# Designs tried in a protein design chat: VHH binders against FERM domain-containing protein 4A (FRMD4A). Part 23

Target 1, 303 residues: FERM domain-containing protein 4A (FRMD4A), of Homo sapiens (Human) (q9p2q2r20to322)
Amino acid sequence: RRCQVHLLDDRKLELLVQPKLLAKELLDLVASHFNLKEKEYFGIAFTDETGHLNWLQLDRRVLEHDFPKKSGPVVLYFCVRFYIESISYLKDNATIELFFLNAKSCIYKELIDVDSEVVFELASYILQEAKGDFSSNEVVRSDLKKLPALPTQALKEHPSLAYCEDRVIEHYKKLNGQTRGQAIVNYMSIVESLPTYGVHYYAVKDKQGIPWWLGLSYKGIFQYDYHDKVKPRKIFQWRQLENLYFREKKFSVEVHDPRRASVTRRTFGHSGIAVHTWYACPALIKSIWAMAISQHQFYLDRK
Below, E stands for the ipSAE of ESMFold2; O stands for the ipSAE of OpenDDE; V2 stands for 0.75 times the mean of E and O plus 0.25 times the DockQ between their complexes.

## First folded at step 9 (VHH)

Design s4 (from r4 with L104I K110R; framework vhh_sonelokimab_d1; at its last look DockQ between E and O 0.69; V2 from the best seeds 0.00; counts 0 for: pae E 2.1 > 2)
Fold by OpenDDE, look of step 9:
Parts: sequence; C-alpha cells; structure tokens
Structure s4 (fold): chain B 303 residues (1-303), chain A 127 residues (1-127)
Amino acid sequence: as target 1 above (303 residues)
Amino acid sequence: DVQLVESGGGLVQPGGSLRLSCAASGFTFSSYAVGWFRQAPGKEREFIGAISGSGGSTYYAVSEKGRFTISRDNSKNTLYLQMNSLRPEDTAVYYCAKSEYDIIYKIGGRTYYMDVWGQGTLVTVSS
C-alpha cells in the first residue's frame, strides 16, 4: 500500500509498504534519514477521521492499523512520541534537532497552548536559528511569512500582523550573537516550561457523561477540564498508580488516595485506593490504553 | 450467579509441580480478565498473575515469573495455574478471581481490583 511519511523537516517519504512490514521497521527506516540513534523518543502516527492522532504500535504490522478510508496514499507522520523534561538529557544532536522541529510544528499547529507574547519570543528564536542575527525589519517580515513561526491564533489575538511582527522583531534584536545551537536550546527551554508540553490529550467522558481531557505524559495521567488544558483538575503520577484497566469503551486507573479511608468495592490490598474511570469510543480507549502502557514503560526505562 | 471454583490443590513435595484449575460460570468468561492469588497463613493475600479475556496477554508478579504459568481455555470456561519447582514458601490457599475488565496492566504491587473470588484451594508444599 502506498504510504507517505511526513518528516519533521518537511520532507515527505513515499513508500510502498508491504504487508509484513513492522511499524518498528518503518520507524527504523525513517530514523535512518536523520541518522537518528535515539529512536525511542519517536514514533509514527496517523490521523483518524476524527482528527485524533494514532500512534503505530511498533510490534504490529503497519498495514494492520485502521487507517482512514481515503483515496490516495496513507499519510503518516514522524513525530516525537515520548517527551523528555529537558533536551539536555538527550545524547545526540540529531535528536535535539528533531525535538526542536517537532516543537516548532506543534506550536505552529496549535497543539501546544502558548501565550501570544511567548509565541513572539519563540518566533524570534526560530528566526535566529534559521537566519542568524537580525538584519532588517523588512527582511524579518519577509522571513516570518515563510517560516512556521506564528500560529493563526496568536495573530488573531492582536490588532494587526504588523504589531505581531514588531513584537517578534523586538525579541529578535535581543538575540544578537546567539549561535544556532543556542537558539535551539533557548527555544526548547521555553517550550519545555509550557504546561501543555509533552502531553498527549484524549477527549473522554466520565461516568456522568461530563467531557474531560485526559492527558498522558512523562509525568503521569492528568485530567483536565474540557475548556482548560493548561491546569489539570486531577493529577495521577505514575508512581501513584497501582493498576490500569481496560474494557471496551472504558479506561480505568487505580490510584493510592490517602484521603480515602474505605475501599468501596471488593478490592484486595491496602485501604485508600480509588478508581477513576473514563469513557470513549472503543478505538479511542484502545489508543489511550496503548499510550498509557507505553508511556509507563518509557517512565520505567528512564528511572 | 457468577461463580469461580478452584480445584487441583493438595500436598506436593518440594520441587514438585501442580496444576490448578478454576471453573467459571455465570458470566461470559472470555470477556473478562481473570487471575490467581494466594494467601499464606498469617500473611496478606498476594497477586500471582492474571490473563486477559482473550488470553492474549498475561501478567505476573515479579516474584513468580518463570515458575508459574497462567493460561485459560475459553471454550471450557476454565483458568489454569501451572506451578513448577514448588517450594515450602509456596504453601497457601490459592484463589481464582474475576475482574470487571478485559485487560489489566499492573503498575504497583499493593492492590488489585477483582469483583468475584473463588473459595480457594489449599496447596501444601512439604517434605
């Protein structure tokens, strides 16, 4: 089957995927284009009909995944799957660069919530990385049009494009003398500090039918108000979790809750255990389940 | 009524093997994860392992990996525990349990949520 893999550097790989090809093998192939050694942070994903990003399971064949029924090649994305607290923990420059490219893409696509002023600052680092030191207002304005530096939401929040550009320029002038590497590091430093950084969001409902965002990350499992992805309502760190449960449309976590004195159901073990359950379509629940397990394993591997 | 009935317990010599069975009734067996627990005298009940509804995934306590094998036959509504290289410290009442879920992923070691339990079968390992 024809597949198109979108890479983080805007290249596209056209592939004829054979039935026996494992997702892991595909990842290896893609990684080779970047001379990437630290593959464990990355994955290949596709967008389903609802717009949800689905990660390929590495131990499964590529063509075993439920791709959207669309004409043309299957569109796949090479992205960071498992985030890290700081790129300083990464060993290779290639990995750092990909994290940077991934972050740029996420911000530009508004997958990460960022205040406008921070966006302008980040945009300045993008300029510094790509173009070096500030040259002129006219050149910067031209370059900003060509770079994925200003997400649409940020532009809409201000009176004019010119205003936004001026703000970027103001930040950009301050970066004079920074190397490309410094610009990348500084960019990522800001991104890593953002509350939504590294969080995989899933739209779910609770037992009462109330919508929530479930966030899975290197920190654990978080529950957010549907209108606020920034401030979690509930935080379940990986170390707090006892068990994960999966059934059809239901995903549940068992957590130690010192505030609860009684076990409400036939549980074996210590008092103070609470179960939290979320609901979604079976496909999404499977996605949540897969990510939760993978993310937890990633957590363990780093510990 | 949902019911689990363990069998196969008994006296076995150290180093010996034993296979326990758990017969399930009153529910769609293949739709639920089931597992084995044990409780020694004076000790807390401990998790041995579990198997997903389909049987595609098995989970074991770290301490039991390698000696114990959990399997199921959904056509017979039966859960099995194969125990090898038994030791005196394996002496306990062994319980079969049913989960409300299809798949369980164990993170911690302190608790396990199961909704139905068998009465248990005694395994004694002694010379």
Scores: ipSAE 0.465, ipTM 0.749, lowest interface PAE 0.5, mean pLDDT 92
Fold by ESMFold2, look of step 9:
Structure s4 (fold): chain B 303 residues (1-303), chain A 127 residues (1-127)
Amino acid sequence: as target 1 above (303 residues)
Amino acid sequence: DVQLVESGGGLVQPGGSLRLSCAASGFTFSSYAVGWFRQAPGKEREFIGAISGSGGSTYYAVSEKGRFTISRDNSKNTLYLQMNSLRPEDTAVYYCAKSEYDIIYKIGGRTYYMDVWGQGTLVTVSS
């Protein structure tokens, strides 16, 4: 079957996937295009029929995944699956550059919550990395049209494109002499400080039907008010969790809460147990389940 | 009315074997994970193991050391615990329990949230 793998450097890898090919083997092939050794942070994803992102399971055959029922090639994405606190923990420059490319894509696609003024500063580092030192306003305006530096929402929040370009130029002028590598580090330092960076968000509801965001990362499982992805309402770090539970449209976490004073019939024999439950369609719950298990395994591997 | 009834407990010599049964009624047995727990005198209740609704996945506590086997017969609505090489420290009241979930992923492992519990069956391992 024909597959099209979108790479982080805007290339597309066109290939004919045989039925026996494992997802791990496809990841290895894609990683070789980047001379990537630290493959543990990356995965291959697709968008399912409902519009949700799903990750290929490395121990399964590529063609055994439930791809959208469409004519044409299966569309796949190579991207970061497992985020870390800082790129300073990465061992190889190839890995750092892929994290940088991934972060630029996320900012441009508006997947990360970021203020417009921060976007303008980030764009200055993109220019420094790609083009070197500032030379003239005219050159910068031309370069910004060619680079994926200014997401649409940032442009819409201001009176003109020229205004936004001028703001970028102000930041860019300050970077004279900064190396390509330093620009990448400075870009990533800012992005890594953004509260929505590195979190996989899922739209869920509680048993009363109230909508929430559920965020999954190597740190644990976080519950957010539907209108505030920045500050979590509830935090479930991996070390606080006892069990995860799954059934059809339900996902639950079990925590030990020593301040909880009573035992119910449902918790007979042990005090201090609390269970929190969220609901979504079966496909999304399966995605949450798969991500939660994989993030917990990633947490264990780093421990 | 959801009900779980354990049976098969009794007195057994060290090194012996015993098979416990848990008869389920009042719910679709094959749709839920079920498991075994025990509580020795003066100790906290502890998890022995659980089995998925279909019977395709089993989960055991590390402490059971491979001597116990969990199985289910969905046609008879019955959960089983086969206990081999029994030791005096296995003396306890054994409980079966029903989850309201199909699948469990263990992170910590000391306790489990279970929906319904049986009344228990006493197993005594003594010379």
Scores: ipSAE 0.361, ipTM 0.708, lowest interface PAE 2.1, mean pLDDT 87
ESMFold2 (binder alone), look of step 9: mean pLDDT 82; pTM 0.841

Design s5 (from q89 with F114M Y116V; framework vhh_7uia_1; at its last look DockQ between E and O 0.79; V2 from the best seeds 0.00; counts 0 for: pae E 2.4 > 2, unsure alone 64.7 < 65)
Fold by ESMFold2, look of step 9:
Structure s5 (fold): chain B 303 residues (1-303), chain A 127 residues (1-127)
Amino acid sequence: as target 1 above (303 residues)
Amino acid sequence: QLQLVETGGGLVKPGGSLRLSCVVSGFTFSSYAMAWVRQAPGKELEWVSSISGSGGSTYYEDSVKGRFTISTDNAKNTLYLQMSSLKPEDTAVYYCAKSEYDIIYKIGGRTYYMDVWGQGTQVTVSS
C-alpha cells in the first residue's frame, strides 16, 4: 500500500509499504534521513476515522493499523511522541534540531497556547537560526513570508501585518552575533516553559457526563476543566499511581490518597485507595490507553 | 448467579507441585481480567497472578515468577494456577477473583480492583 510520510523538514516520503513491514522498521528508515540515533523520542502517527491522532505500535506491521477507509495513500506523520523537560538532556545535535523543527511546527499550527508577544520573540529566533543577523527591514519582511514563524491567530490579534513584523524586527535586532545553535536553545527554552507544551490532550467525560480534558505527558496524567487546558484541576503523577484500568468506553486510574478511605472492599481493604474514571467513545479510550502505557514505559526507561 | 469455585488445594511437601482450578459460571469468561490472590495465616491478602480477559497478557508477583503459571481453558470456563517448586511461604488460602475491567496495567499497586471472589482453596506446604 502507498504511504506518504510527512517529515519535520516539510518533505514527504512517498513509499510502497509491503505487508510484512514493521512500524519499527519504518521508523528506522525515516530516522536514517536525519542521521537520528535517539529514536526513542519519536513516533509515526496517523489520524483515525474519528479525527484523533494515533501512534503506530513499533512491534506491529504498519498495514495492520486501523487507517481511515479512504482511497489514496495512507498519510503518516513523523513527529515527537515523548517530550522531555529540556533539550539539554538530549545527546545529539540531530535530535535537538528535530525537537526544534517539531516545536516550530506546533507553534505555527497553533497546537500550543502562546501569547502573541511571545510568538514575536519566537519568530526572531527563527530568523536568527535560518538567516543569521538582522540586515534590513525589507529583508526581514520578505523572509517572514517564507518561514513558518507567524501563526494566523497571532496576526489576527493585531492591527496589521506590518505591526507584527515590526515587533519581530525589534526582537531580532537584539540578537546580533547570536549563533544558530544559541538561537535554537533560546527558542526551545521559551517553548518548553509554556504550560501546554508536551501534553497530549483528550476530550473525555466523567460519570455524570461533565466534559473535561485529560492530559497525558512525561509528568503523568492531568485532568483539566474543559475551558482551561493550562491549569490542571487534578494531578496524577506517575509515582502516585497504583494501577490503570481499561474497559470499552472507560479509562480509570487508581491512586493512593491517605486523606480518603476507600469505601469498596474490592481494593482488599487498603485504606486511602481512590479510583477515578473517565468516559469517551471506544476508539478514543483505546488511544488514551495506548498513550498512557507508552508514557509510563517512557517514564520508567528514563528513571 | 456469578460463581467462582476453586479446587485443587491440599498438602504438599516443599518442592512439590499443585494445580489450582477455578470453574467460572454466570459471565462470559474471556471478557474480564482474572486473578489469583492468596492470604497466609495472620497476613493480609496478596495478589499472586493475573491474566487479561483476552488471555494475551499474564502477570506474576515477583516471588512466584518462574514457579507459577496462570492459564485458561475457555472451553471449560476454567482458570488455572500451576504451582511448582512450592515453598512453606506459599502456604495460604488461594482465591480466584474477577475484575470488572478487561485490561489491568500495574504501576505500583500490590492489589487489583476485583468485584467477584471465590470461596478459596487451602494450600499447605510442609514436611
Scores: ipSAE 0.327, ipTM 0.680, lowest interface PAE 2.4, mean pLDDT 86
Fold by OpenDDE, look of step 9:
Structure s5 (fold): chain B 303 residues (1-303), chain A 127 residues (1-127)
Amino acid sequence: as target 1 above (303 residues)
Amino acid sequence: QLQLVETGGGLVKPGGSLRLSCVVSGFTFSSYAMAWVRQAPGKELEWVSSISGSGGSTYYEDSVKGRFTISTDNAKNTLYLQMSSLKPEDTAVYYCAKSEYDIIYKIGGRTYYMDVWGQGTQVTVSS
């Protein structure tokens, strides 16, 4: 089957995927295009009909995944799947660069929530990385049009494009003398501090039918108001969780709750146990389950 | 209406073998994760082994790995625990338990939430 893999450097790989090809093998192939050694941070994903990003399971064949029924090649994306607190923990420059490219893409696509002023600052680092030191207002304005530096939402929040550009220029002038590497590091430093960075969001409902965002990350599992992905309502760090549960349309986590006193026959072990359950379609719950397990494994591997 | 009934317990010498059975009724057996839990005298409940509804995933406590085998017979609605190389420390009441879920993933694993429990069967390992 024809597949098109979108890479983080805007290249597209056209592939004819055979039925026996494992997702892991595909990842290896894609990674080779970047001479990437630290593949464990990355994955391949596709967008389903609802717009949800689905990650390929590495131990499964590529064509075993439920791709959208569309004409043309299957569109796949090479992205960071497992985030870390800081790129300083990464060993290879190639990996750092890909994290940077991934972050740029996420910001531009508004997958990460960022205040407009921070966007302008980030845009200045993108310019510094790509073009070096500030040259002129005219050149910068031209370059900004060509770079994925200004998300649409940020532009809409201000009176004019010119205003936004001026703000970027103001930040950009301050970066004079920074190397490409410094610009990348500084860019990532800002991005890594953002509350939505590194979080995989899933739209779920609770037992009462109230919608929530479930966030999975290297930090744990978080529950957010449906209208606020920034401030979690509930935080379940990996070390706090006892078990994960899966069934059909529901995903549950078991945690210690000091507010609860008694152990019933339904729960054994320590007292004060609580189970939190979220609901979604079976496909999404499977995605949540797979991500939760993989994120936890990633967490363990880093300890 | 949901019921779990354990059988197969008894007295056995160290090094011996036993096969526990748990017959389930009132629900679709293959749809739920099942587990064996034991409680020794004066000790807390201990998770021994579990199997997913599909049978594709199994878990064993470290103390029983390599000695115990959990399995299911969907046609008979029966959960099994084959125990071999039994030790005195395996002496306990063994309970069959049903989960509300299909799969359980252990993180901390200090506690477990189970839906239905059997009455238990006594296993005594003694010389």
Scores: ipSAE 0.679, ipTM 0.863, lowest interface PAE 0.4, mean pLDDT 92
ESMFold2 (binder alone), look of step 9: mean pLDDT 80; pTM 0.829

Design s6 (from r6 with S50A N58Y K109R; framework vhh_lunsekimig_d3; at its last look DockQ between E and O 0.48; V2 from the best seeds 0.00; counts 0 for: pae E 12.0 > 2)
Fold by ESMFold2, look of step 9:
Structure s6 (fold): chain B 303 residues (1-303), chain A 126 residues (1-126)
Amino acid sequence: as target 1 above (303 residues)
Amino acid sequence: EVQLVESGGGVVQPGGSLRLSCAASGFTFSSYALYWYRQAAGIERELIAAITSGGSTYYVDSVKGRFTISRDNSENTMYLQMNSLRAEDTGLYYCAKSEYDILYKIGGRTYYMDVWGQGTLVTVSS
């Protein structure tokens, strides 16, 4: 079967996948194009028929995954699967550069919520990394037309493209003399500080039908008011979780709650345990389940 | 009404055998994971064996190789065959069901269970 793997440097790999090829083997092939040794942070993803992102399971055959039934090649994406709190923990420059490319893609595709002035500062680091020191306003305006540095939402919030370009230029002028490597580090430092960085959000409902965001990340599981993806209402760190449960349209977590232990004085054997449950369509619940297990296994493996 | 009723407990000599039964009613038996727990005097109930809706089995190390869990979906009954019984196996044996067939353990030994039986006593004594 024909597959098209979209890479983080805008290239695409066209290949014919045989029925026995494992997802791990495909990841190894893609990683070799970047001389990537730290493969544990990356994966191969696809969009299912319902529009949700799913990851290839490395122990399964590529063609055993439930791809959309469309003509043409299967479209796959090589991207960061498991985030960490800082690129300073990464050992190889190849890995750092892929994290940088991934972060730029996430910002440009508006997968990370970010204020427009922060976008303008980030764009200045993109220019410093790609083009070196500021030379002139005309060169910057030309470069910004070619680089995917300014996501559409940031442009729409302001009177003109020229205004946005001028804001970028103001930040960029301050960077003269910074190396390519320092620009990457400064870019990533800002992105890593953003509250929505590394969080996978899922639209869910509680038992009463009230909508929430459920966020899954290397930090744990987070519940957000539907109007506020930034500040969580509830936080479930991995070390607090005892069990995860899944059935059809529901996903549940079981947590150790020291405060509930004091309140539940009567119950032998179950004191201090709380269960939280969320509902969504079966396809989305399966995506939440798969991400939760994968993120927790990654948490364990980092220890 | 969902109900689980254990039977088959009794007094047995060390090295002997017993077969416990758990009769179920009020739910679609074949769709749920089923569990055996044991409670010795003065301690919490502890999981000893589990069987999924698909028939996969799990045992704690202390009973592995001696106990066998099984299910008969046509009779809505789960069984625990206990061989080579020891004094340490003395206790109340409970069956339980879980709403969830798929359970991913993160930590701890406590499991979420919807329904418990009342227990059947097993006494291993000379």
Scores: ipSAE 0.000, ipTM 0.276, lowest interface PAE 12.0, mean pLDDT 84
Fold by OpenDDE, look of step 9:
Structure s6 (fold): chain B 303 residues (1-303), chain A 126 residues (1-126)
Amino acid sequence: as target 1 above (303 residues)
Amino acid sequence: EVQLVESGGGVVQPGGSLRLSCAASGFTFSSYALYWYRQAAGIERELIAAITSGGSTYYVDSVKGRFTISRDNSENTMYLQMNSLRAEDTGLYYCAKSEYDILYKIGGRTYYMDVWGQGTLVTVSS
């Protein structure tokens, strides 16, 4: 089956995927285009009909996944799957660059919540990385139109494009002398401080039918108000979790909570366990569960 | 009444084989995941294998490659084929039912099961 893999550097890889090809093998192939050694941070994903990003399971065949029923090639995305607190923990420059490209893309696509002024600062680092030192107002304005540096939302929040450009220029002038590498590191330093960075969000409901966001990250599982992805209402760190369950439309976690009494169900083990359950369509629940398991394994591997 | 009844336990030599059965009644067997636990003397009960309603299986590392969990929905029975048995496999083996289709163990301190069997004793000794 024809597949198109969108790479983080805006290249597209056209492939004819055979039935027996494993997702892991596809990842290896894609990684080779970047001379990437630290593959464990990355994955291949597709967007389903609801707009949800689904990660390929590495131990499964690529074509075993439920791709949208669309004409043309299957569109796949090479992205960071497992985030880390700081790129300083990464070993290879290639990996760092991909994290940078991934972050740029996420911000530009408004997947990460960022204040406008921070966006302008980040845009200046994008310029520094791509173009070097400030040259002129006219050149910068031209370059900004060509770079994925200014998300639409940031532009809408201000009186004019010129205003936004001026703010970027103001920041950009301060970066004079920074190397490409410095610009990348500084860019990521800002991005890594953002509360929504590195979080995989899933739309779920509780038992009462109230909508929530469930966020999975290197920190754990977080529950957010549906209208606020920044401040979590509940935080479940990986070290606090005992078990993960799913069935049909339900995803459940068992959490150590010494303040809680024993549950009414038949239990074996220590007291002080709380169960939290969220609901969604079976496909999404399975996606959540799979990601949670993978994320937890990632956590263990780094511990 | 929901009930699980284990059978097939016994005494075997190291390297031997046993097949445990868990007969279920009182619920829609095909709709639920089932689990095998074991408890050695002086040790907490531990999950060793699971099978979902859809037939997916899970094994702890200590039994991988030696034990096989299966189910026959037409007979409302779950099985545990145990090969290459070791002294460390000695214990009471329990069948359990859960509300969920699959369990992923993280910490391993607490398990929630709806129903437990009475257990069947497996003794591996020379």
Scores: ipSAE 0.023, ipTM 0.404, lowest interface PAE 4.0, mean pLDDT 90
ESMFold2 (binder alone), look of step 9: mean pLDDT 81; pTM 0.817

Design s7 (from q89 with K98R Y113K; framework vhh_7uia_1; at its last look DockQ between E and O 0.50; V2 from the best seeds 0.00; counts 0 for: pae E 2.3 > 2)
Fold by OpenDDE, look of step 9:
Structure s7 (fold): chain B 303 residues (1-303), chain A 127 residues (1-127)
Amino acid sequence: as target 1 above (303 residues)
Amino acid sequence: QLQLVETGGGLVKPGGSLRLSCVVSGFTFSSYAMAWVRQAPGKELEWVSSISGSGGSTYYEDSVKGRFTISTDNAKNTLYLQMSSLKPEDTAVYYCARSEYDIIYKIGGRTYKFDYWGQGTQVTVSS
């Protein structure tokens, strides 16, 4: 089957995927295009009909995944799957660069919530990285139009494009003398501080039918108000979790709660466990399940 | 009506064998993970074994590994526990239970959740 893999550097790989090809092998192939050694941070994903990003399971064949029924090649995305607190922990420059590209993409696509002023600052680092030191207002304005530096939402929040550009220019002038590497590091430093950075969001409902966002990250599992992805209502760190449960439309986590000491016929084992349950379509629940397991394993591997 | 009915318990000598059966009704047997749980006199409930709805995955308590075998017959809606090399410490009431969840990922501990239980069958291992 024809597949198109979108890379973080805007290249597209056209592939004829054979039935026996494992997702892991595909990842290896894609990673080779970047001379990437630290593959463990990355994955391949596709967007389903609802717009949800689904990650390929590495131990499964690529073509075993439920791709949207669309005409043309299957569109796949090479992205960071497992985030880290700081790129300073990464060993290879290639990996750092990809994290940077991934972050740029996420910001531009508004997958990460960012205040406008911070967006302008980030945009200045994008310019510094790509173009070097400030040259002129006219050149910067031209370059900004060509770079994925200003998300649409940020532009809409201000009176004019010119205003936004001026703000970027103001920040950009301050960066004189920074190397490309410094610009990347500084960019990532800001992005890594953002509350939504590194969080995979899933739309779920609770038992009462109230909608929530479930966030999975290197930190654990978080529950957010549906209108606020920034401030979690509930935080479940990986070390706090006892078990994860999955059935059809239901995903549940058991959390240590020292305040609860009840043993019922329905639950026996460790005392002081609270259960939190979320609901979604079976496909989404499977995605949540898979991500939760993989994130936890990643957590353990780094511990 | 959902029902779980255990049979096959009894008195057996150490080293002996028993086969427990649990016949289920009122639900699609293959859609649920099933388990055996036991309770000895004066002791807490103890998980013994589980099997996935598909029958593809089986799990055992460490103390019964290699001695007990859990299986299902979907056509008969029956869960089995083949017990061999029985020990006095295996003496308990054995319950068949339906798991609330099909898949469990263990992170920190051993918590088990079941939504339906049988009445149990007594297994006594004594010389």
Scores: ipSAE 0.385, ipTM 0.740, lowest interface PAE 0.5, mean pLDDT 91
Fold by ESMFold2, look of step 9:
Structure s7 (fold): chain B 303 residues (1-303), chain A 127 residues (1-127)
Amino acid sequence: as target 1 above (303 residues)
Amino acid sequence: QLQLVETGGGLVKPGGSLRLSCVVSGFTFSSYAMAWVRQAPGKELEWVSSISGSGGSTYYEDSVKGRFTISTDNAKNTLYLQMSSLKPEDTAVYYCARSEYDIIYKIGGRTYKFDYWGQGTQVTVSS
């Protein structure tokens, strides 16, 4: 079957995928394109028919995944699946550069909540990385038209494109002499501090039908008010969890209640534990489950 | 009517083996995760092992790992616990239990939430 793998450097790999090909083998092929050794942070994703991102399971054959029923090639994305606190833990420059490309994409696509003044500062590091030191206002304005530096929402919040460009220039002028590597590190330092960075969000409902965001990351499972992805309402760190549960349209987490140690059959499951449950369509619950298992395994591998 | 019936308990010497069975009726067996839970005399209930409805995920309490094996036979609607290298501390009433969920992923070693229980079968390990 024909597949297109979208890469983080804006290239595509066109492939004829054979039925026996494992997802791990496809990831290895893509990783070799970048001379990437630290493959554990990355995955290959696709958009399912409900519009949600799903990840190829490395131990399964590529063509055994539930791709949308479309007549064209299967569209796949190579991107960061497992985030960490800081790129300073990464061993190789190839890995760091891919994290940088991934972060730029997330900011440009508005997947990370960022104040517009921070966007202008981030754009200055993009310019320093791509073009070096500031030379003139005219060159910067031309470069900003070609680079994915200014997401639409940031532009809409201000009087004009020119205002936004001037704010970026003000930041950029301060960076004179900064190396490409320093610009990448400074960019990532800011992005890594943003509350929505590194979190996989899912729209869920509770038993009463109230909508929430459920966020999954290396830190654990977080519940957010539907209108506030920044401050979690409930936090379930991996070390606090006892069990995860899955059935069709529901996903549950189980936390030990230290105030109730004794258990009888009549109270088993009610007095010694607390359970929190969320609902979504079966496809989304499957996606949440797969991500939760993967994130917990990643957490264990880092311990 | 939903029922869970354990058999296979008995008296066995340390180092011996037993196979417990739990025959179920009144629900689609493969649609629910199942577990074994035990209670020693005067002690609290202790989760022993669990298995997803698909049979693909199995989990064990630390003290029984490598000695006990949980399995299912969907054609016979039967849950099994194969116990080997039995120790005196394994002496307990063993219950089979059903989760309301199809798949369980264990993070800690605490109790699972269960909605139906069998009557239990006694296992006694002594010289």
Scores: ipSAE 0.365, ipTM 0.703, lowest interface PAE 2.3, mean pLDDT 87
ESMFold2 (binder alone), look of step 9: mean pLDDT 80; pTM 0.833

